VHH binders against o67189. Designs and how they scored, part 23

Target 1, 350 residues: o67189
Amino acid sequence: METTIFQFQKTFFTKPPKERVFVLHGEEQYLIRTFLSKLKEKYGENYTVLWGDEISEEEFYTALSETSIFGGSKEKAVVIYNFGDFLKKLGRKKKEKERLIKVLRNVKSNYVFIVYDAKLQKQELSSEPLKSVASFGGIVVANRLSKERIKQLVLKKFKEKGINVENDALEYLLQLTGYNLMELKLEVEKLIDYASEKKILTLDEVKRVAFSVSENVNVFEFVDLLLLKDYEKALKVLDSLISFGIHPLQIMKILSSYALKLYTLKRLEEKGEDLNKAMESVGIKNNFLKMKFKSYLKANSKEDLKNLILSLQRIDAFSKLYFQDTVQLLRDFLTSRLEREVVKNTSHGG
Short names: E, the ipSAE of ESMFold2; O, the ipSAE of OpenDDE; V2, 0.75 times the mean of E and O plus 0.25 times the DockQ between their complexes.

## First folded at step 7 (VHH; framework vhh_7nfr_2)

Design s6 (at its last look DockQ between E and O 0.39; V2 from the best seeds 0.00; counts 0 for: DG spot H106, pae E 3.3 > 2)
Fold by ESMFold2, look of step 7:
Structure s6 (fold): chain B 350 residues (1-350), chain A 122 residues (1-122)
Amino acid sequence: as target 1 above (350 residues)
Amino acid sequence: QVQLQESGGGLVQPGGSLRLSCAASGFTFSSYDMSWVRQAPGEGREWVSSISDSGGHTYYADSVKGRFTIARDNVKNTLYLLMDSLKSDDTAVYYCAKEDYDWDFDGYFDHWGQGTQVTVSS
C-alpha cells in the first residue's frame, strides 16, 4: 500500500486500515508532525515513542510486544524515530533482519509508525525491511506542497481575519521563510496579532515584525549587520534578540541560509551569469531582497563567505556534539571578528 | 470565481460505460487534489474517487474499484471519471469536488459542481 499523507489521514481516524505498520516519509515534514499530533491526541497514554539511536534491540522488541505490564489488550500507537540508526545496530546479519521483519509482520492489534525526517529514495524503499513493510503494511508519503498552494494557505488565513496584505509584503514573507510551513505558521500568527486592529499589512510592517520579538528588533537586522561587517552593532542586536527570547538555532538557520546563497551567487557570477538572473535562480525575486543581497556581495569576498560557512558549521557542531552554549559561541565568533577589525583599523590608521 | 462544470452523464444499460468530464476554472487546477462524489436519490453523499494534484496517486471507494478510473488533464484543467461495467447501484448525481485544507490540514470540499445525472436502467 503506497498512499499520500492527505489520503491516509482522511481515512485513518474514521475507517482504520487493516494494515498495522506504516512508514512515514517526505519533504513536507510539517504534514507528518500534524498527523502525529492528532495520533497522540487519539491514543493519549497509549502513544509510545521509541528512538532508534537510544534503544537496544531487546527494548525495541519488548516495546512492540503485544503484552505489557499495563493493558496488553488495549490498542497502542508506537512511533519510531531514527529507525535508520536502529538498522545500523543490526548490521548485515541476515537472521536479525529476518527477526525484525517477522516482528513487524505479526503486529495485529497495535499500530506502528516508522517516521523518517526526510524523503526516502527508491533504493531505500526497495531494500529490506521497508520493502516488506510496503507489502504487509503501508508507505505514506508527505510530498512538498506547491508554492502556489502555500501562497493560497497564507492568503486564506489573512482573509479569514479580515486582513488585507499588500502583494509585495506577501511575496517578501514567502521568500523570507523559503515557503517553509512551520516558519510561515509562526510568522503569520504574529503578523495577524500585530494587524488585528489595523486590518492591513504593508511591506514595511512585515520587514519590521517578521522574526522579531518587538517592533524594533529582528533577526534579519542582525544578519544584515553581520554580513555588512558591523560587528559592534551586530553584538548589541544579538544580545537584544536573546534577551527577548529568540532561539539561537533560528539565528543560525537564517545566517547559514544567507551565507550559502551568497556563496552560490559568487560561483554563478564567476561562470558569467547576470547577477539578477543568478539571484532568481537561488530564489531571490523580491526587489528589496535583491538590493540587500547586492550589498552583501559587495561587502564579502568568496573567501569571506567560505570562511563564514566553515565558522557556522563549527559553531553548529560544537553546539550539538558537546552541548556548548550556542549564544556564547556566536558571541565569541563576533568578538573575534570585531577584535580583528580594531587591529586592522589601528594598524592602517597609524 | 471557482467554477466546476460536469458533463457526460446520461442513461445507460447495465454493463455499459460512460465518461464524465469536469471543466475547472477560477483557480490553479494543478495545485489541488480533486474528487468525484455521488448522491443517489434519498441518500447522503458518497465519496467515489480522488486524484492527487499531479495525477500520480488515485484512490477509489471499494464499491467502484476495478470499474471506475479517475484521471486529470492539468493542461486543459479537466477532471475525468471513466465508468465501466455500470450497475443499477451506480445511479446517482455525480459531483466534481475541489479539495482544500485548513492550516492544520483537515481536508474538506470547498467547491462543488452542479452535478451530472447518471442513470443505469434496471
Scores: ipSAE 0.300, ipTM 0.701, lowest interface PAE 3.3, mean pLDDT 84
Fold by OpenDDE, look of step 7:
Structure s6 (fold): chain B 350 residues (1-350), chain A 122 residues (1-122)
Amino acid sequence: as target 1 above (350 residues)
Amino acid sequence: QVQLQESGGGLVQPGGSLRLSCAASGFTFSSYDMSWVRQAPGEGREWVSSISDSGGHTYYADSVKGRFTIARDNVKNTLYLLMDSLKSDDTAVYYCAKEDYDWDFDGYFDHWGQGTQVTVSS
């Protein structure tokens, strides 16, 4: 069965499908992520995420196994990312692919969602194991929305909040975000928050509030919170990112890059160099980003940044060498930092 | 105001064919995905088929796959459903539906037509 993400979403939550294995792919990843968010909400603790590039074959099959050791097998939702990488690990052995297909075909109680971060090509869909999955499961497509439809979505959201946006302002926002729904959602939310006291958004206001759009806007939010030492919120955002299918290594990459840049800037500052020039030298040219980095530098000592870098290196090493769960390591890191802050605040208030 | 008006329904014999049309107005038709939904007597609404805004992608329920063809003319603001090899089980009121969603995926169809009756009976 092939269906759209919209139809699938509606049907899935109203009438459970007979099929148990679904492939989610498409150009509009926002739609897939939104669906997965709802899925997570529905299943709660029974929502499981597997990373195909991080999981062993044995672990993978175990995770798909419906045999609950503990007898009361609640229906689970299993979401699989980087399935292609997993397939590569299985090798070109026909037998291994057949085994995989058999396992997927035999899923009866749980739902399995194989998520791709792009639109699959016809060739990919016609190849095993996806060809077989299409036969006993479902292929769900999130197609790109038209610019006009996206515009209407944005307008609808503002209208729901009682906000009127000038046409020029709206166009600017759309152009700035490149009609990326994920980025638009974030920017729109920010603008709504900004407009809480205003019923009209002007072009000037949008220009002031809106940021340069990156494909990883949500990751930057996480990094922002972490660097500003709001660890509680950072944990929440991390969970959200993971739920949306952001790979932990991507998060780590960005965070490491920022940490290294900050450390470099801190060192240059200590040497008496002009901070603005220094920022440009490390590739920070955007004024907004400069402002953010200044805030990070204020919030972190050289020692803090050094410790952060070391921690990140440790996480990376543990993930790569010992195959530990990167997400858990990040959580542990944040939790540890949060605990330290609480202790510091209690010791100074007393 | 969004308006959808279905036409083309009627009485046909099993194995017969019908062509449904839906005239759309009040919105940019070419910017929205469109769907056909049907409701048989005593049953709930069932999704039949969808077509992308550009017409480049079509989707069908398993029950109608291979028999029905969805199409659209964006110049005429018209949605079509070609129904071949009709069966008694295809008897229903057929509705044209505009697909629309909010940020949170709430809602699938924001507007419906009045429907057109399709009766397949020997």
Scores: ipSAE 0.366, ipTM 0.723, lowest interface PAE 1.6, mean pLDDT 86
ESMFold2 (binder alone), look of step 7: mean pLDDT 80; pTM 0.804

## First folded at step 8 (VHH; framework vhh_7nfr_2)

Design u1 (at its last look DockQ between E and O 0.29; V2 from the best seeds 0.00; counts 0 for: pae E 4.4 > 2)
Fold by ESMFold2, look of step 8:
Structure u1 (fold): chain B 350 residues (1-350), chain A 122 residues (1-122)
Amino acid sequence: as target 1 above (350 residues)
Amino acid sequence: QVQLQESGGGLVQPGGSLRLSCAASGFTFSSYDMSWVRQAPGEGREWVSYISDSGGSTYYADSVKGRFTIARDNVKNTLYLLMDSLKSDDTAVYYCAREDYDWDFTAYFDHWGQGTQVTVSS
């Protein structure tokens, strides 16, 4: 089965399908995140997350079994990140791929969600094991909304809060963010807070708030240091942010926004798009910001950015699911990256 | 300008059949999930059926399952509702409706046609 995330979300929570294994992918990662958040609400303690780059083959298969140690016969929702990394550990052995497909086909009591951080190409979807998953399970795509639908979503959000936004202010905001839904959500929420008492937003005010981030300067410094892989200084700035009362979720939102922009830019470069035009398409129009994003692109591979995005989703999920301290999870993430950066001395190219 | 125009309603005997059409214009029809919604006299609107943008997934209200069939033709930009085994409680104005989503991604109907009357009388 192949369907959109909108249609899937509506039907899954009212009349769950008979299929048990789903691949979630797409350009609108925010939509996947909101689906997974609702999935967590539904399953509570029976919502589990697996990291394909960290879990062994046997642990992976054990977690999917209907008789898992923690699940018994109770229905669970199993969410798998970094499945591509897990597949690389399996290698190209036909016997191992057949075993994986057999296990996935025989999931009967639980739901399994294989989550990708990008839109998969048709060629990728036609390769095993995803080809088999398409036949006995489902492929769920979160495509980009049209610019008009995004504009209407933003306008409705401001109207919901009783805020009158000037048309030129709205259009400036949409162009600035490049119609990116995750960035728009961040900027719109900031603008709503700014205008909470006045109930009006002018073009000049949007220009000031969108580029006046004095309250967030240290957050952007943290993001800059992280993306340039200065993890030691990033840890120190993180501690400063927490002492100043910056909410860790806001840090996660801003970092996720930047990581998504950079991943999108890597994709556009691969398609031969002019980098300057690509940066404007994701809302990076200031020359100094363009220079910063060029340095981020130089410092980070596409795989680095993919893994960063998935790690941030994992941190968010663990914080909410297990009530883990988000700040400590961020510190652990940075420490792990520092160790990997220092000890990289072999190539694992295939 | 989004336009949805229903047609094909009329008077029909119990047990009879009817086919409704909804012509869509002013938007990319094939990009939107669509529904049929009906409103009986003096009552609120009741969702009847849903079809995904590709036509690959359909859902029906319990009151019409097995009797109604939703379909779409993305070349002709037309939504259909085939109604069989009609009963008196199917009497209503039938609307085609375009699905949209709010900021929290809860589905709702953002545009409606003007409706077509279906009357089932013995």
Scores: ipSAE 0.055, ipTM 0.383, lowest interface PAE 4.4, mean pLDDT 81
Fold by OpenDDE, look of step 8:
Structure u1 (fold): chain B 350 residues (1-350), chain A 122 residues (1-122)
Amino acid sequence: as target 1 above (350 residues)
Amino acid sequence: QVQLQESGGGLVQPGGSLRLSCAASGFTFSSYDMSWVRQAPGEGREWVSYISDSGGSTYYADSVKGRFTIARDNVKNTLYLLMDSLKSDDTAVYYCAREDYDWDFTAYFDHWGQGTQVTVSS
């Protein structure tokens, strides 16, 4: 069986499947986490987690074989993380893989969830033991939602709560969160709580409430300042954001998105295209955002935007490949820009 | 208003083939996942096949896997179901259904077509 995490969640909790072993993988890990959270809630004490990198082969098999000998034992949910590491431990011996497959096939009383932290490739799914698991179990995929679908989801939630969100406000929220489902969910819930007495959410209200642990922490403000080349203030805001627990990758995502859009717009402008139409073509339909983007375009040359994109790509690469501190990299970037601006100003004053 | 209209059903002999179509209107078709669901006489509705919004992902019930192919044309706002090697057990009303998700990411069908009858009989 192959299915999406959405369908699987529905089916699993309403009509439990006959299969007992499931592989959970996908690009959107938050969906898997959400499902697992629900699973944990349902099974309580009968929810067991195994770590493939920490567990011995013998312990692993024991954990899976623990069939409640006693007829009255409650069904268990066994979640296995880092299964790939476990497989590495087993080695390349065909016999060991066969043993594993046999054990998984014979799971009768418990549900086993093998969780991958990334989307599996076709080749991986076609190799043992996953190939065999797919034959007697289920493969569950957590795919990313489109931006439009996410937008609709958020709108629907507000509507269900009787809240009317201004279009500009909604767009702001989506952009601010970078369409991150976890962040969006949190922010939307906050906004719903805020609007408990209000039927309409305005852009100003969303700006005040969203990502505001305190009135002073706004990712959008950071991005705005950076793009308007106020690097000194951007540094201060960055520190505040980090102190309040904003994930630097989220900041990077938003900034990268904006930079790419701006670069595209600059190119289109050079070609003589209408800026308003161009903005719409890159998904900027909100009047507020259009205004902001116009300001950014005025503040940045094509070369500036190109350099920004390259810098962001470098930061991303260093963060992912070398596990460098993303925050420090961002700070360095801003500091470097600030230094350049100061030098420019001193050379002309002079 | 969201509308889904199925067509292409009919009488076919065992081993035959049919192509179902579902015309979608009243919404951005390319933004929604779609499914085919069928209901045999006296039985409940059974999920048959799923296709993602972009068409990049497809899934099938075990009962139809290898025989049915789901496809979509987002330009034409049309969902398709190619049915090969039809069996008597495939006799049912086939529905086109739009998938949506609740806030907790549980999928549900929020809109259905009127259905098209498929009869496999010798």
Scores: ipSAE 0.539, ipTM 0.759, lowest interface PAE 0.8, mean pLDDT 87
ESMFold2 (binder alone), look of step 8: mean pLDDT 86; pTM 0.861

Design u2 (at its last look DockQ between E and O 0.35; V2 from the best seeds 0.00; counts 0 for: grease 27.4 > 24.2)
Fold by OpenDDE, look of step 8:
Structure u2 (fold): chain B 350 residues (1-350), chain A 122 residues (1-122)
Amino acid sequence: as target 1 above (350 residues)
Amino acid sequence: QVQLQESGGGLVQPGGSLRLSCAASGFTFSSYDMSWVRQAPGEGREWVSYISDSGGYTYYADSVKGRFTIARDNVKNTLYLLMDSLKSDDTAVYYCAREDYDWDFTAYFDHWGQGTQVTVSS
């Protein structure tokens, strides 16, 4: 069976599934983590985690075969991380894969959850041993939620707490978090705590509270400064953000999103389209954001935006492929741009 | 008020086809995932099929996979279930259900239709 993580949760916690082996994968890893947290809570001491990169073949099979020797048939939940690494260890020998499949097929007393940290490709799912697992077990997919769904979720939460959030404030929050569920959850909870005495959250309040460890550290400020080409201040703010524990990938995500939107808007503007309509078409509906984006468009040429996008893509690639320090890459990027600006200013003064 | 109204059920012979519809009102239909759930006599409710808010993702129970097709028209606020190659075991009341989840992503059906009877009998 192939199903969504939401459907799977409903069934798993209400009616025991017939299947015993499940593959959890998807683009939205936070949903998987949330499910696993619930699973751990349910099973308590009977919740076991195996790491595929650390466990030997023998240990793996032993862990799966450990039927509670002690007659109390308490079902165990066995979670396996890094299963791909385990498979690599087993090698390409057909016999070993067959053995693995046989062991997984014969799991009767325990639930086995094979967790992937990314969405599996069709080719991966159609290859052994996952192909076989799909036949006698379940494939559970954690798909990304739509932006609208996420927005509704947040609104619902605020409403439940009796808090009214201004539309521009909500949009700001969503953009700031880049619709990352984990970050959004944290920020919303902070805001709820903040609003304990207030029934209305304004844009100004959200700006002050969101991602603020200190009143002065805001990812949005960094993005704003960068897009307005104040690179010196952007560098300072970046350092503050990093010190505060903000993940560089979050910064990159927001920057990339904004850069792409701006580039799109610039192209549309060149074609003679109405800028306000164009902004709405790319999801910018808030008047405050519209104002900001207008300022960014004035500050950046089409070429500037293109170069920005390329630079961000490069940073992302170097970070992911070469495991370079994303923060350092960002610093280098900003420093390089700052140098260029200084040179331009000295050549005209002169 | 959220309303879901199923239609299209009836008596059909084995091997026949039916098309169920669910008319939705009182909410932004395009913002919600939807499912079909059925209940056979004397049995519990069984999930049949799922479709995401945009229609981009569809899933089916093993019992209906390859035979049933879930679809939606967000302009018409209507959910569909195309049922082909019907079997006697498909006899049930079919419900349209709106999916929701709480802040902790506990999923549940928050609204149901009244259901439509599907009877597969020779």
Scores: ipSAE 0.668, ipTM 0.846, lowest interface PAE 0.8, mean pLDDT 88
Fold by ESMFold2, look of step 8:
Structure u2 (fold): chain B 350 residues (1-350), chain A 122 residues (1-122)
Amino acid sequence: as target 1 above (350 residues)
Amino acid sequence: QVQLQESGGGLVQPGGSLRLSCAASGFTFSSYDMSWVRQAPGEGREWVSYISDSGGYTYYADSVKGRFTIARDNVKNTLYLLMDSLKSDDTAVYYCAREDYDWDFTAYFDHWGQGTQVTVSS
């Protein structure tokens, strides 16, 4: 079968198809990420992610076999990223590709979603194993929405919240974001919060509130929330980043880099070094970043930063063992800290 | 105003064929995904077929797959359903429906036609 992500989502969540293996690809990656977010919400602990560049052939087949052999009422959703990298590990051996196709064809009790980060060419879709998947499973495409449809989506959202947006303000927002769905969703939600009382948005207000974002800015949003100890919002942003297909290694690299720099700054400050000079010595030269790092230093003691670094090292070490997944370890870390903050709030008088 | 007007229904023998049309006006037809939905007597509405805004992607309910063909003409602003090998189970009122998205990109039908009756009887 071949269909669009819109139609697939509609049927999958009401009357699931008989097919069990699906390829998701397309130019509008945000639509895929949105679908996967809903899938994760539906399946909860039965939502499993496999990274084709990180797992061995045996781990891959064991994960699919265990879902098949499990045989209980626990239907699972298995999401596979970087499948192309996994295929490279198989190499040119036709016997190994035949084994892969056999395993995929015989998935019975679970759903398998093979996620690509781009729109596949006709040649790619017509080669094995995807040719076989198109036969016994499905190919789902996420094409770009038209600019008209994006504009109407944004207008409808403001209307649903009772907010009157000036036409020039709306056009400015669409142009600023380049009609990028992820950026629009974030900026529209901020503008709704801003206008929740007055119910009107002018061009001047949109210019003050809205700005462009990127995937790296979104990871920095997660790091910012974590370092300022807003663990509840950090958890939400983490889930969004994973649903957007951001690799957990990228998240870990940025967070670890910030934590190490902050710890180094605490040590240099204790030795009497000027904070601005210390920041430049660890590569923080931009005034905006200096301001952010000053806020992180105020929110975190040296012991807080030491404990954070140790926790990140533990997460990295446990991720290398086959029993633990990096995203879940990060989530568990944040949940534990959120629970400590709840205890503090009730102890300080709620 | 958005308007959807179905036509082409009627009485037909089992194994016969019909061609339904849906004339669209009041909106940019080529920007919207479209579906056919049917309702048999005493039953709820059943989705039948889907076509993407460009016409490049189609999808069918299992009950009609291989027998029905959905098509669109974005120049004439018209949606079609070619029904072949009709069965008594296909007896229903057939509706043309326009698809829209909510903020989380869940598709739903925001406008419907009045419907056209298809009756398949011996």
Scores: ipSAE 0.569, ipTM 0.827, lowest interface PAE 1.5, mean pLDDT 85
ESMFold2 (binder alone), look of step 8: mean pLDDT 87; pTM 0.871

Design u3 (at its last look DockQ between E and O 0.75; V2 from the best seeds 0.00; counts 0 for: pae E 3.1 > 2)
Fold by ESMFold2, look of step 8:
Structure u3 (fold): chain B 350 residues (1-350), chain A 122 residues (1-122)
Amino acid sequence: as target 1 above (350 residues)
Amino acid sequence: QVQLQESGGGLVQPGGSLRLSCAASGFTFSSYDMSWVRQAPGEGREWVSYISDSGGETYYADSVKGRFTIARDNVKNTLYLLMDSLKSDDTAVYYCAREDYDWDFTAYFDHWGQGTQVTVSS
């Protein structure tokens, strides 16, 4: 089975599939998290998590082969993170990979969800063990939602509550959040509560209410977009941050912290350090953050990160020494990077 | 106003081929995932195939995999289903369906065409 997370979710919670093992991957990691949150709610105590980089080979196989610690018939949901790291522990031994595939094929009473923190390429999906999982289980992809789809979702939610939102207010909210699904869900629910009596939302009201809640989240979204090299969206989020009165030093602090951590991780990886332990050594312990930082590491070379750090240091120096506008210096930096991305896209067509 | 219009159905013998089309208007076609859904006589609607907004991702029900091909032309705002090696149990009304989501990210079909009849008979 190969399907989207949307189609899978329609089936899984209404009629349990016969397949027991699924791979979840994709560019829209929030959708995977939302699915897993619903899964956790359904299974409660029978929802368990395995960390492929932390557990032993024997612990892994034992967890997958058992139905319950007390021998009950209760169906469990087993969620596996960092499966790639577990595969590295097995090495490239063909017999160990065949054993793994046999164990996965023979899962009978539980559901097993193998969660990847990125979208897998066709070559990765065509290699073992994932090729076999596609045949006896399922591959589930979390596609990125388009901006138009996100806009319609938000508009539909306001209409459901009988709230008339000004077109300017809606567009402002979408730009403010950078079309971020997690932030939009939080902000829209807050705005609905705010407008529950009035039944109308104006631009000024969205600016007042969303501004007070979104300030730090928008800075993290800006940093995320910049590190994933979406410079056009990053510029739009930067403009939103400044229009709300976010201090440029707050932006610089968070971006500099992330850039330094990523550069340190690149250096540790070059020295042969284990990535998981390296991440924890720089204060990245949360599994969501680990997934995000792995994406940032994939998108940025060591040289990219060094140049980013140097650019941030220059922006700080010019702000202090020449009384130049920190915001304009950030815009100039992003505009320069956007021009480089345009050249890349036009030359990549061959 | 959203409009979906299917065409290309007809009578065909087992092993034959058909090409279904769905003309879309009244919305930004290229921003929506699309599906083909069919309804056999006396049965409920059965999902057949899915294609992403860009056309880069396609998925098929097991009953049609390897025989049917979904495609889209975002310039002409048209969805296609290329049906090959047709069987008698493919006999159904085939619908073009637009996918949308609720706030909990549960997908559903928010607009449907009127359908086009496909009949596979010797």
Scores: ipSAE 0.234, ipTM 0.616, lowest interface PAE 3.1, mean pLDDT 82
Fold by OpenDDE, look of step 8:
Structure u3 (fold): chain B 350 residues (1-350), chain A 122 residues (1-122)
Amino acid sequence: as target 1 above (350 residues)
Amino acid sequence: QVQLQESGGGLVQPGGSLRLSCAASGFTFSSYDMSWVRQAPGEGREWVSYISDSGGETYYADSVKGRFTIARDNVKNTLYLLMDSLKSDDTAVYYCAREDYDWDFTAYFDHWGQGTQVTVSS
């Protein structure tokens, strides 16, 4: 069986499938995580996690074979992470793969979920042991939702709560979150809580509440200041954001998104395209954001934007590859730019 | 208003082929996943096939796998079901259904067509 994570979630909790072994993979890992959270809630103590990179072959088979000898034992859910690493441990021996397949095929009392942290390629799915698993189990895919679908989901949620969100406010929220499902969910819930007595959410309200633990901390303010080249204030705001527990990667994501859009817009402008149409083509539809983006474009040359993108990519790389402190890297970046601005101003004033 | 209208059903002999169509209106068709669902006499509704919004992903019930093909034309706002090698057991009313998701990402069908009758008989 092959199915989407959405359908699988529905069927698994309403009409449990006959299959016992499932492969969960996809580009949108948050959907898988959401399902697993529900699974954990349902099974409680009978929810077991195995790590393929840590578990021995013998331990693995034991964990899967633990059929409740005692007839009354509740079904268990076994989640397996890093299955690829486990397979590497087993080696390339055909006999070992066959043994694994046999064990998985004979799982009767428990549900087994093999979780991949990325979308599997067709070649991977067509190779053993996954090929065999697909024959007697299920392959579940978590694909990314379209922007429009995400927008509709958010709108629906607000409507269900009796909240009317202004169009510009909604667009602002979507753009700010970069259509990240996890972030959107959090922000929407926050806004719903905020609007508990209000029937209408305005752009100003969303600006104040979104990505803020308090009214005084807003990621958008940081991004705004940075793009308008107020680096001194940006540094101060960054420190505040970090103090309030805002994750640096979230900041980076938003900033990268904006930088890329701006760069695209600058290129289109150079080609003589209508800026308003161009903005809409990159998903900027509300008047407030259009205004802001126009200001950013005025404040930044094409070269400035290119350099910004490169700098952000570098920060990302250093964070991921060398495990450097993302916050410090951001600070260094801002400080460097501030220094350059000061030098420019002193050279023109003398 | 969201509207789904099925067509193409009829009487066919075993081994025959039919092409069902579903005309969609009142919403952005290309933004929604779609499914075919059928209901045989005296039985509950059975999911038949799924297609993603872009058409890039398709899934089938085991009972129809290899025989049925789901397709869509997002320009024409039309969903299709090509049914080959039809069997008596395929006799049912076939419905076009729009798939949606709740806030917790559980799928459900929020709109249905009126259905089209498919009868497979010698």
Scores: ipSAE 0.612, ipTM 0.806, lowest interface PAE 0.7, mean pLDDT 87
ESMFold2 (binder alone), look of step 8: mean pLDDT 86; pTM 0.863

